# Ledger of designs, part 4: VH-VL binders against q6dbn1

Target 1, 243 residues: q6dbn1
Amino acid sequence: MRCISCREEYLPRNAGTCKECYVEAGETEEELKREIDDLKAKVAFLRLSSSLDHGTSSTSRSFTDVVLIASEDNAGSPPIPAHKSVLVSRSPVFKAMLENEMEESLSGTIKISDVSYDALRTFVYYLYTAEACLDEQMACDLLVMSEKYQVKHLKSYCERFLVTKLSPDNSLMTYAFAHQHNAKHVLDAALSQIVENMDKLTKREEYMELVEKDPRLIVEIYEAYLSKQVNTAAGGTSTSKTS
Below, E stands for the ipSAE of ESMFold2; O stands for the ipSAE of OpenDDE; V2 stands for 0.75 times the mean of E and O plus 0.25 times the DockQ between their complexes.

## First folded at step 1 (VH-VL)

Design S09 (framework fv_socazolimab)
Fold by ESMFold2-Fast, scan of step 1:
Structure S09 (fold): chain C 243 residues (1-243), chain A 120 residues (1-120), chain B 109 residues (1-109)
Amino acid sequence: as target 1 above (243 residues)
Amino acid sequence: EVQLVESGAEVKKPGSSVKVSCKASGGTFSSYAISWVRQAPGQGLEWMGGIIPIFGTANYAQKFQGRVTITADESTSTAYMELSSLRSEDTAVYYCARHRTLYYGWFDPWGQGTTVTVSS
Amino acid sequence: QSALTQPASVSGSLGQSVTISCTGSSSDVGGYNYVSWYQQHPGKAPNLMIYDVSKRSGVSNRFSGSKSGNTASLTISGLQAEDEADYYCSSYTSSSTLVFGGGTKLTVL
């Protein structure tokens, strides 16, 4: 068996869980447990409310009323069943989509663009459980989705995970990614890493690609470097630049 | 890592009910769906139903609707399957199995199985 | 509930390959890439071999899964004596339920 987040292969008896991967990624245990309990209570309340309908038959109950389809491959990926009520309660974007879009509501199908099946499945799982198994790719995918669908805590969790994976080798591309997706915590951490290693900036293979693709990012890096030099020279609180 | 331990063998009279338990040890109980699957002597596997504890909902195969009740107790990490109005053809090994996802999917791990014999 | 169609038995010689089919409809096997395969030895609980059509559950590379239309297939290459067992497919359905195939007894000659 393989845990998707850890990207490690396990024997069935040694299987890892998404919860185990999530807590191992460094999220605070107590905060996560509270969020899981809150989510479970919310889902239980929604389920109880639904079961209190005054219909004559409970045996006809379906527990999902919408399916989500990953648009990246769509050709053979299974649809992901969900509850409209959960999507609406967890995401203001889904709320707007399902309340205002009669066509999606009528068809019972929502197509999510630019997302893999694994990312969409993990995202929906998070909406129900407040748990997600992260590796670097999944953290990036879920960060993009959490920004798009306005899922605040998942975005923060993904940012925290990505910050733990920062290195001089990936900081330039991580900065570009964070800038594109409004990931402020990752952005600030990546920028700090770059500024501490400015002597290596022009030697990165990604440097020329960014100069051509988005030169403003490079300008912002130099501006941050200069600002740090001025603050250090002024004898302010930042003294990390002087050796 | 996670293991499922089922209750012991049962011998029941026709018309009675049986309640089999499945205790999960290690890992997260509530986040994953749990199913019950039976196998009559010399026959194939038959899905009876499952429960998704965080939804508080159970789903049943049509054949078992009205006779089977699947419940879960998160505080003891235990799932239950109760089958009523027992008949001789209900003699089977009853397995519980966990899904590694919130939704019903692949079965892993499996419990060891509980033999239920219905005889006079 | 309609079970998925598997051959009752297949046989193969040591070192050869065998393929077990699992046929459903567009509302199960054909509609979803959510097919799994299980191996069961006498007196034992089933063991997961393949999930999501083609993903191995830590088993030997001799086991592979595939799907074409409404038919999923389990292929066992380099057949060994210990492969002799009953094999079951399972699929998710459009009713958000699960269904098993009738099972195939594999005999290694």
Scores: ipSAE 0.000, ipTM 0.418, lowest interface PAE 16.4, mean pLDDT 77

Design S10 (framework fv_socazolimab)
Fold by ESMFold2-Fast, scan of step 1:
Structure S10 (fold): chain C 243 residues (1-243), chain A 122 residues (1-122), chain B 109 residues (1-109)
Amino acid sequence: as target 1 above (243 residues)
Amino acid sequence: EVQLVESGAEVKKPGSSVKVSCKASGGTFSSYAISWVRQAPGQGLEWMGGIIPIFGTANYAQKFQGRVTITADESTSTAYMELSSLRSEDTAVYYCARGPKYLRYYYGMDVWGQGTTVTVSS
Amino acid sequence: QSALTQPASVSGSLGQSVTISCTGSSSDVGGYNYVSWYQQHPGKAPNLMIYDVSKRSGVSNRFSGSKSGNTASLTISGLQAEDEADYYCSSYTSSSTLVFGGGTKLTVL
């Protein structure tokens, strides 16, 4: 039989609501909220398209009122036109930039450092449409941008993509990347795999590399492992025993 | 310190397949991107594809999609490139090369294999 | 054809400077700061000279890199005889692939 929320197959003796089902119910509600936000952004994009199709009237306030420039491009890349209202509604960082008399609000130009034109263009497209085609590189670039500009749903989307690539063999390096970029969902998934395979941790070639490059990450892994052992022995499991 | 050692030269018939290996020694393997680059006699460098072992994903240049398969075996620190349906124009030196650590990008290749000569002859 | 555009050859005299260009599009050179330059002597594997557009890979400070729009440039100052080699640029692409330039043969006169 399948669990109500997660659709996992369970043996009859495991029938009932499980911790996984409870957690997934919360995630489903968050996913629906994200879809509502994405639809709102898509409506804003359609209104932008309608405004652009209205003709060449420059008096329309529906026209773009800000341009974004990838500062890393060394010129030559086209500026990306956008609406302040869309940026403000999708990102609290852009909201702060544009509402507090920042240079960006006064000049109508937002310069974004350390980003490629393609990553910035895809990021802006996502803000309007809630759609982005991900490969590994774009997922990492957009994850970094989504953290910087606090676009939580894009960050979650990128993390979900990266989690599908996670394995016990790559968990140490994935943990390091997630730690560097505050990717908590990926971080937790990677840490979980590491802790479940602690008997093989020191046999990994990457272990010595992390010890020399970032020893604090190794300390944090051992601390998490010890904490889990103590909590498991103390009965940190939420399921009841049925002997 | 770190070295990439490629398998020996191959002579193949048209229509066959070749599998070249690239073994890393003296350092970690999975945290670096591994690319395969070929060079036909008197011609330029051509990127065929690469693998990022940290994510288990391979990417291929459009020209080689459908004919090339790049794999990695982390337990032996070895990357492989298999090219099928060989033609005379596939005669080239095939290099493996390592990208920088913690960067998932196929660029800045600082360590190269010695090259494997593959000759496709009738 | 799919390669970035480099001049087939450049030449310079001992002690002079030479610049090699590498032109692409907004989906490679213009879109990313992941441009590398490689030096290849006959019969040898390529050697990384420049990465991230302008960072030297342990090579002489006579080698410098830059980028303007869709064009990256490698400049070699104080030309020496051993600089005579083939030079290749490369760039990351929006398809998560890498593309090389056609290569430039540098002749030191």
Scores: ipSAE 0.000, ipTM 0.454, lowest interface PAE 12.6, mean pLDDT 77

Design S11 (framework fv_socazolimab)
Fold by ESMFold2-Fast, scan of step 1:
Order: C-alpha cells, then sequence, then structure tokens
Structure S11 (fold): chain C 243 residues (1-243), chain A 119 residues (1-119), chain B 109 residues (1-109)
C-alpha cells in the first residue's frame, strides 16, 4: 500500500495517508480554510457593500478606500466599493492609476466607461475571488475589461469560454472581435473554423461588412486558407466527394 | 430531486416572534442563496431578505431591517427566518426560495408557511 | 419595499397574445438586466418563467420577455386556459436587494 499523498509504501493495515503526509495535509487544510474564510469575507463584503450607494448604512460594511463607477448609461450605476490594495495587486493598470499623484488615487473614484454595472460588478468580484459566472455576452465584456486592465488570467478564462461557443455562424464576427481585442487564443480558433468552412465565407452577410471596414482581416483569412491548401496539395488530395 | 420543505403553520399573538424553517431535501445549499418572500392574503409578493449559507452572510430589505433575522445551518441544510415584534399586518404565507448566489432569480420555491397573527 | 408597477389585471382570448408591463426606474429595471417573471396559480408557490429579462426557464416558447428603458414586458402568445394566473416581475436594485412588482391577474376569456 502507498501513502495517497507522497506515494511512499507503508505497512499493511494502514490504509490511506502516512503520518507525515497526514500532518502536512492537516497544516495545508488549516491554511486552505483560512484562505477560504478570507475569500468568503471578501465576497460577502463586496456583495453587501454594493448597497452603500443607495445611502443605507445599515446594510454596509467597509474598510474600502476606493469606489468604481460604471458609466455606460446614466440609468443604473451605483458605486462599487473596493480596496486599492486588491486592485493594485491584480492589475498593473490599476497600480499605475492609483499611484500617488494620479487623479483616481486623490479622489478615491475610478470611472470606467462603456461598461455595464453587471460587467463591472462581475469584474470586481473576479479581482477578489478569481471566480466569474460567464455567458457569451459577459465573457465578451470581461475579455475587453481584462485586456484594458491587463488581468491575464481572466482574459484566458474568457477566451476558453468563447472558444466553446464558436460555430460556423459566429466565427467571422468572433474573429473580428478577437483581432480587435488581441485575444490570440480565440483568434486562432475562429480562424481555423473559418478556414474549414471557406465555401460559406462569401455567403455570410458579415463578409461584405468586414471587406468594407477592415479588408486586412479578409486578406489574413485568405492567406491562411492558401497556406492550408498548399500543405494539403503537397501531402496529397482526394477527388472523391460525398453528394 | 431537490425540494425546499418549510415548517408548519403558526398562530402567534401580537408582540411575539416567529421562526420558520426551510430544509433542502435531496440536496444541499452549496452554491445557492436562500431568500424569504412573503405574501399577505390577496396581496403581492414581498422580498424580505436572503442568506448565502456557505458565507454566513445575510442581506435584508429596508422595511424589515432590525426586525428580521435570517440564518442557516449548513450541516442540516436548513435556513431559518425569524420575525420579531409581530403585528396583524405580518399575517401572510412565508416562502423560502432558492437562487444561485451570484443571481437574483428563484428557480425553486418552498411550499409556503402560513403565519397568522391574532389576539 | 416599494413595488414595481404592473397593471392589476389583463385579459385576452384563447389563442391571442397579451403583454404584461413592469415599470420601475433607473435604480432597478432600467439599471440592470436582472428582471425575472413568475407565474402563480391559486394556492401554489410561484414558478419561474423568465429570468435575465428574456431567458426562458424551460417554459413554452409562447412566453417571452423584453425590456425597453425602465419597462420590462412579459408577452404570452397563443393564450391557453392554463395561463390564467397571477404574474409577478422582479428586479435587482441599486441597493443590492430584490423587489417584486405588484402583480397582474391574467384572465383568459
Amino acid sequence: as target 1 above (243 residues)
Amino acid sequence: EVQLVESGAEVKKPGSSVKVSCKASGGTFSSYAISWVRQAPGQGLEWMGGIIPIFGTANYAQKFQGRVTITADESTSTAYMELSSLRSEDTAVYYCARSYWKTGYFDLWGQGTTVTVSS
Amino acid sequence: QSALTQPASVSGSLGQSVTISCTGSSSDVGGYNYVSWYQQHPGKAPNLMIYDVSKRSGVSNRFSGSKSGNTASLTISGLQAEDEADYYCSSYTRSSTLVFGGGTKLTVL
């Protein structure tokens, strides 16, 4: 039998973990429980503190030193309280913004344009917890924010999600989006999807839109297609077809 | 199959308190928030508050702040709502309802507990 | 808490369509895409019909949701007798609480 943690052999009758690994696991468990409690407090605090904007102090709890405001629409944009230390540790852009002498550092307010309250709230949750619940729209919104604020892990997470949503119907527009926002993983996956379905490319209404707005993207698609065709021809092709 | 099972009907006198329970049967509260929603006879739905059991955090509607306490016991998968200083206006059916903790829509509801406040 | 504004009642004939409105402000319906709709039959708990403004909870495609400014709408097409019920909207608020509409009684003629 082996210890399940260190894989060291031990005497029969001692099923499971050896004493040394058990002690190590116990210490790691205590450390993990402290991390979980810290994350729980951060999530709970962030959730409840969002009610501060409406002027009710009875539902507020705070050691926050900055607020973030979404300004996509003048409709609903309550301030989101946060900790400068968390923002600075998770984003080099926030670090630069909140260093001494930046206006945001002096005012304690960060205004973020072209983002919904929901997207901003979810983004801030991610900075505290490393978790985000995604649908296709949220993944796009958070991808844009992760690029702007240089949050690499969130960008990667959103890209992985968007790749699972690729289809022949959305691949051309997804390619354009990924190109604009430097989302290389999504970009490469979308390009592969397009190249595999080149016979449908010119039939898409989005094709003419891209020809007008950004013809370089179409050239890139064409070049990728030609490269694939050359490699296929060099390796051998079949004239057989299914009707 | 997950069900929310609420405690039985209560009859209380004005000025007393009531504590209603909501047990998740066939499942747990993991990743969910439990809210309490009441409905007075012939009236509409009114959100009272909710709790995220795994975080131990509760949030209350302003109208009930200071009078309602929502708690949860993860080991028994049971949430509680205690309403104090009862008045005749508190006569209602009290529902517990489940939502994913990052959302505000209720995908599962308890059967409702009738609380009658009369002298 | 103050309720969102719904008409007290609406009516429609079998096979027709009805729309139920839910009006709030920029601090709730207008400010967020977190509007849900619930159906309640007499003596029963509410049942989720629509969430996040327009997403169906496994209900018939006869039910659809939309939002314009501060007003969310539930549209029921191809009305059936079983649709006769009370309908409630709900929205997330600026104070991170939830609020329900006053409710609408749908009568199927």
Scores: ipSAE 0.000, ipTM 0.398, lowest interface PAE 17.8, mean pLDDT 77

Design S14 (framework fv_socazolimab)
Fold by ESMFold2-Fast, scan of step 1:
Structure S14 (fold): chain C 243 residues (1-243), chain A 121 residues (1-121), chain B 109 residues (1-109)
Amino acid sequence: as target 1 above (243 residues)
Amino acid sequence: EVQLVESGAEVKKPGSSVKVSCKASGGTFSSYAISWVRQAPGQGLEWMGGIIPILGTANYAQKFQGRVTITADESTSTAYMELSSLRSEDTAVYYCARAKYYPRLYGMDVWGQGTTVTVSS
Amino acid sequence: QSALTQPASVSGSLGQSVTISCTGSSSDVGGYNYVSWYQQHPGKAPNLMIYDVSKRSGVSNRFSGSKSGNTASLTISGLQAEDEADYYCSSYTSSSTLVFGGGTKLTVL
């Protein structure tokens, strides 16, 4: 947490590596074991990536035991080799998929729809290293994937990134996206920004479109605004002196 | 691989309408919108409009307002662009493209092959 | 008419660098960080090169985007023959629409 004061973009697991923070959380034996496993996975992925970059796919032997393929067309995207043990340790969805013998894939291939090759490769890289380079689109894509595969820390990382990009101009659209993908932290932050700028809500181009297509979102915004006003009134300020 | 496949070439008479389809594969609708962009022979790119799935409402360039209608059928992963009151100046290649919609509409990273629409008597 | 101004043509020698400008107003390029750059070879659909100031994955590091005020720029370093193409900028507008620039023909000498 001290690393937050440094304003560096980082994953919670990386807090101990921040040299600018002299307050370090006490590390448990379990935390150290998890860090050792993460480093082993990172080394394994770096070795795998180097092998792929040399273009020796026709003759190279890897100790990977599964491949992931982006999209429905296997011919268009190269397969991403991985280790079942890494996928299982990072995602309870992959754990259920790969450890349930009734659903075991004999081909050792996992097809993932609704994702670009770049997003899938970045997602797999995150599973190995707990690191990802984000822009706004990658953060949205990885947030969707993190929800689908239940990768809690990646979802939190993407949400924190998206919150830094919030503005009055994008808060309504951000709220709608966060609502669709159960991104609670982004949802709450976007809603707060909308409520603080309620006078601008009906002047947004997107307002009437949301009223027609998803009026529930607009109702929730007004309900949040009214709730905030009621809580302010409950503070006993009815006789408060005017400025 | 994410692909957008457009319908075949059309030859239309002035005053008629044309409806071009764009079928998506590989999950093109997740964090994306569909835009329509045209290009007249030897001319530049011109944005006609797009639809943001989360809003369900299409936005159109002022030049095409009243003549263009963009729709989407999520059950078939197909977007449509209908242009009415065709003129010879509407002769162009019409592209569909998936666009980023969050936080704003921009960045068309996957394009259809283009549909040639020729307007002649 | 396009709302964004690009030079009609630009040229550079193999191995050199070129910069293509895209100038708008405060209601598009100057107001929003949502400028995209597209490369189009003859007879082909456009290919997205740059989102805003971030390059698309798989695009050479020779391509970079920048923006200052009402002007966005695409810079191509280490020019190669295959870079010869038409380049278009596009920006989000205050009307919630997209507008393209007029396009720039790059000739590699």
Scores: ipSAE 0.000, ipTM 0.387, lowest interface PAE 18.5, mean pLDDT 76

## First folded at step 4 (VH-VL)

Design K1 (framework fv_reozalimab_arm2; at its last look DockQ between E and O 0.18; V2 from the best seeds 0.00; counts 0 for: pae O 10.6 > 2, placed apart)
Fold by ESMFold2, look of step 4:
Structure K1 (fold): chain C 243 residues (1-243), chain A 121 residues (1-121), chain B 110 residues (1-110)
Amino acid sequence: as target 1 above (243 residues)
Amino acid sequence: QVQLVQSGAEVKKPGSSVKVSCKASGGTFSSYAISWVRQAPGQGLEWMGGIIPIFGTANYAQKFQGRVTITADKSTSTAYMELSSLRSEDTAVYYCARSPLRYYKWGMDVWGQGTTVTVSS
Amino acid sequence: QSVLTQPPSASGTPGQRVTISCSGSSSNIGSNTVNWYQQLPGTAPKLLIYSNNQRPSGVPDRFSGSKSGTSASLAISGLQSEDEADYYCAAWDDSLSGYVFGGGIKLTVL
């Protein structure tokens, strides 16, 4: 008896489709549903992009039903039109906001303070496409936005980018930033850099600022450093240079 | 778009003080630091100091320590630089500039338009 | 303490490659990254190169930076008339606990 899907032989008690192919079909179905949702968001973005390129104010063919505004500059930033369905699909925070008949759901306007227009536009683009063009500042801005709106995959993307940019020179300030915004992967990577360069970094001005202003971070750094010293002593390894 | 907008030109007498403002717009104030740089007529750039808002502390170039005070107001996204005991040598254009928080050592990627301060008797 | 040294001026013709130098010490360029700024007459400085050799978005690839020991260089290939400006190198100085600029170099395009 051969499985219809994979064409491998199997025992006759599970005729048609073997157990392994049935389980894989379920996993494939869930992945295909996710891909379909992603494609639908991209199509909606392309329709939205065409509408924006024409600059029409009152007649829209894109079927947008909400706008986002980078506010605190009440006459400056252009509104960013979007679809509630995309926002809800990508963010539990927008889901709660827009499905609970709050002010934003009724008005069709979401005002977001403390964000640049470019960062907000890139954030909305990401919700549609799962893509964002990053530099170091944009990665920080989007990480803050992704934490606020619980967009976990964007937060992870920004964290991976920032880890790629780590160096001893930026490790202390990166550690402070990551701690402030609960960025675990960046925090751990920065901590490793600090511990590896402890002899240099503990004498820098920014380290002294941490000691004075935020001693919680210093406790964490020294706990990690002491853990490394204990493991080194227990393992008994040393390095020597001849020249 | 991130912008830094500074207060207007000022004319001062020797011995007085000047306070220049720098308002950030289109960005999160907590994600960067503000530096102050001056340029006397026909001369080069000179770093005066800066502030890191998440720590609330300012750092000053040794030349200006004791005469300059740099502060920030997070509620208005505005940084201030006050220079006291003005001398004619302090006649210059004063710039504010943004340093992204992760840029070690105060690198400056966005600059204000500059504020001209003239000190004359 | 340590001061970044640049020649006071340089000149070149359109299409030429020009190299602008910056000399420092172990407490600044030797230990820290170098930034370069362009300043057109009557305007604020603009970041041209950061982290020794990185270009911000919008800066053409004909601008390049490099660092060796306590010295840094800015190279401009395919010189254009709009490149006429003042150019400053800069770095953090550990000994002075401050950011330092070079004296600036006036580039004239003939």
Scores: ipSAE 0.005, ipTM 0.532, lowest interface PAE 10.5, mean pLDDT 81
Fold by OpenDDE, look of step 4:
Structure K1 (fold): chain C 243 residues (1-243), chain A 121 residues (1-121), chain B 110 residues (1-110)
Amino acid sequence: as target 1 above (243 residues)
Amino acid sequence: QVQLVQSGAEVKKPGSSVKVSCKASGGTFSSYAISWVRQAPGQGLEWMGGIIPIFGTANYAQKFQGRVTITADKSTSTAYMELSSLRSEDTAVYYCARSPLRYYKWGMDVWGQGTTVTVSS
Amino acid sequence: QSVLTQPPSASGTPGQRVTISCSGSSSNIGSNTVNWYQQLPGTAPKLLIYSNNQRPSGVPDRFSGSKSGTSASLAISGLQSEDEADYYCAAWDDSLSGYVFGGGIKLTVL
């Protein structure tokens, strides 16, 4: 029989497509599905919750423009203009800040502490576009921001990126970082890397520092490691009985 | 604006030690690595080592191993570089610079103003 | 001797495009991202390019970086008099467990 896709002759046992074309098609389908899901998530994120559909007459508080300032002691960073309506729609924290008669709502100025101008700019841009060019630093910065301001979509985006950058060399630090910022996906991935490379990583200075400064993390690592070892041992005993 | 402010110029004799400080202002000291880079007169940049304050771990270039000590005080957001057994060849401008959270692998985005260390008999 | 190799000098006229090269090995440029620094006379270095081709805030778009294999390149379009400076490429080296710099290139604007 000839493959419908590649037109090569394949063994008659395969219906319609050769094994190679079938696998390729499956991979493509999975990739497309992922892309569609990502696009759907992006569209959902960008949809301004038009509070308009629920008939409650709540006084359309015309959200005026606001400026965000990166309050790193750098008195010199330019303010980043934004719309309160956008901020409120994307972040529950901003919503809480701006709906309340807080100083920020009255002044039209939000001071963001412990963030660089570039990170803040990128963060604000993301709130409008759901797009960001990430490197490892930016991903970390935005992850922190996303956690602080409860922007779930951004947090997920940053976590996915960081997971792709995981290596044995950066796994300990990434693990600690993930713990600090409640980045579950990154934490799990980092932990997996650590457990797989335990023999090497326990010799590193970073590991010793964690032992000293945050022994809780070390306990978690060892629990995971032991769990893996036990499971591996159990799987090996089941294969020996069937011969 | 995040700034790194270094200690003032030093004049030292051969065989002595020098300790240069680098104070970070305007940012989270714990989120960055601090590297030390020196530049001899008319020469290029040379990485000496760095520290990740949050972890307290320091790495050193092989050339300076055993002669340089890099430390950080998180409470004061200050990093230190101590170079011992000074030689005339150690005459240079010494810079501290910050690097992103994870690794020295990333670009140094903020630099100190530099500290001139002169080693003369 | 610098681990990364750069030509010692380059020159261009205002408005020209100048390209600065940086050559390394598999343990540095081949495995890690390249950063570029600009150093004006008498000043501290400034980050010009990070992650091979990313520009920090405040860096004009006329500066661009690229990486291929074990080599990197900095391109400066529309050369200006203010671009006269020393330029350094840098990368992490896995074998050395440290940063490595190029020897630097002096760019003269004629």
Scores: ipSAE 0.009, ipTM 0.469, lowest interface PAE 10.6, mean pLDDT 84
ESMFold2 (binder alone), look of step 4: mean pLDDT 90; pTM 0.935

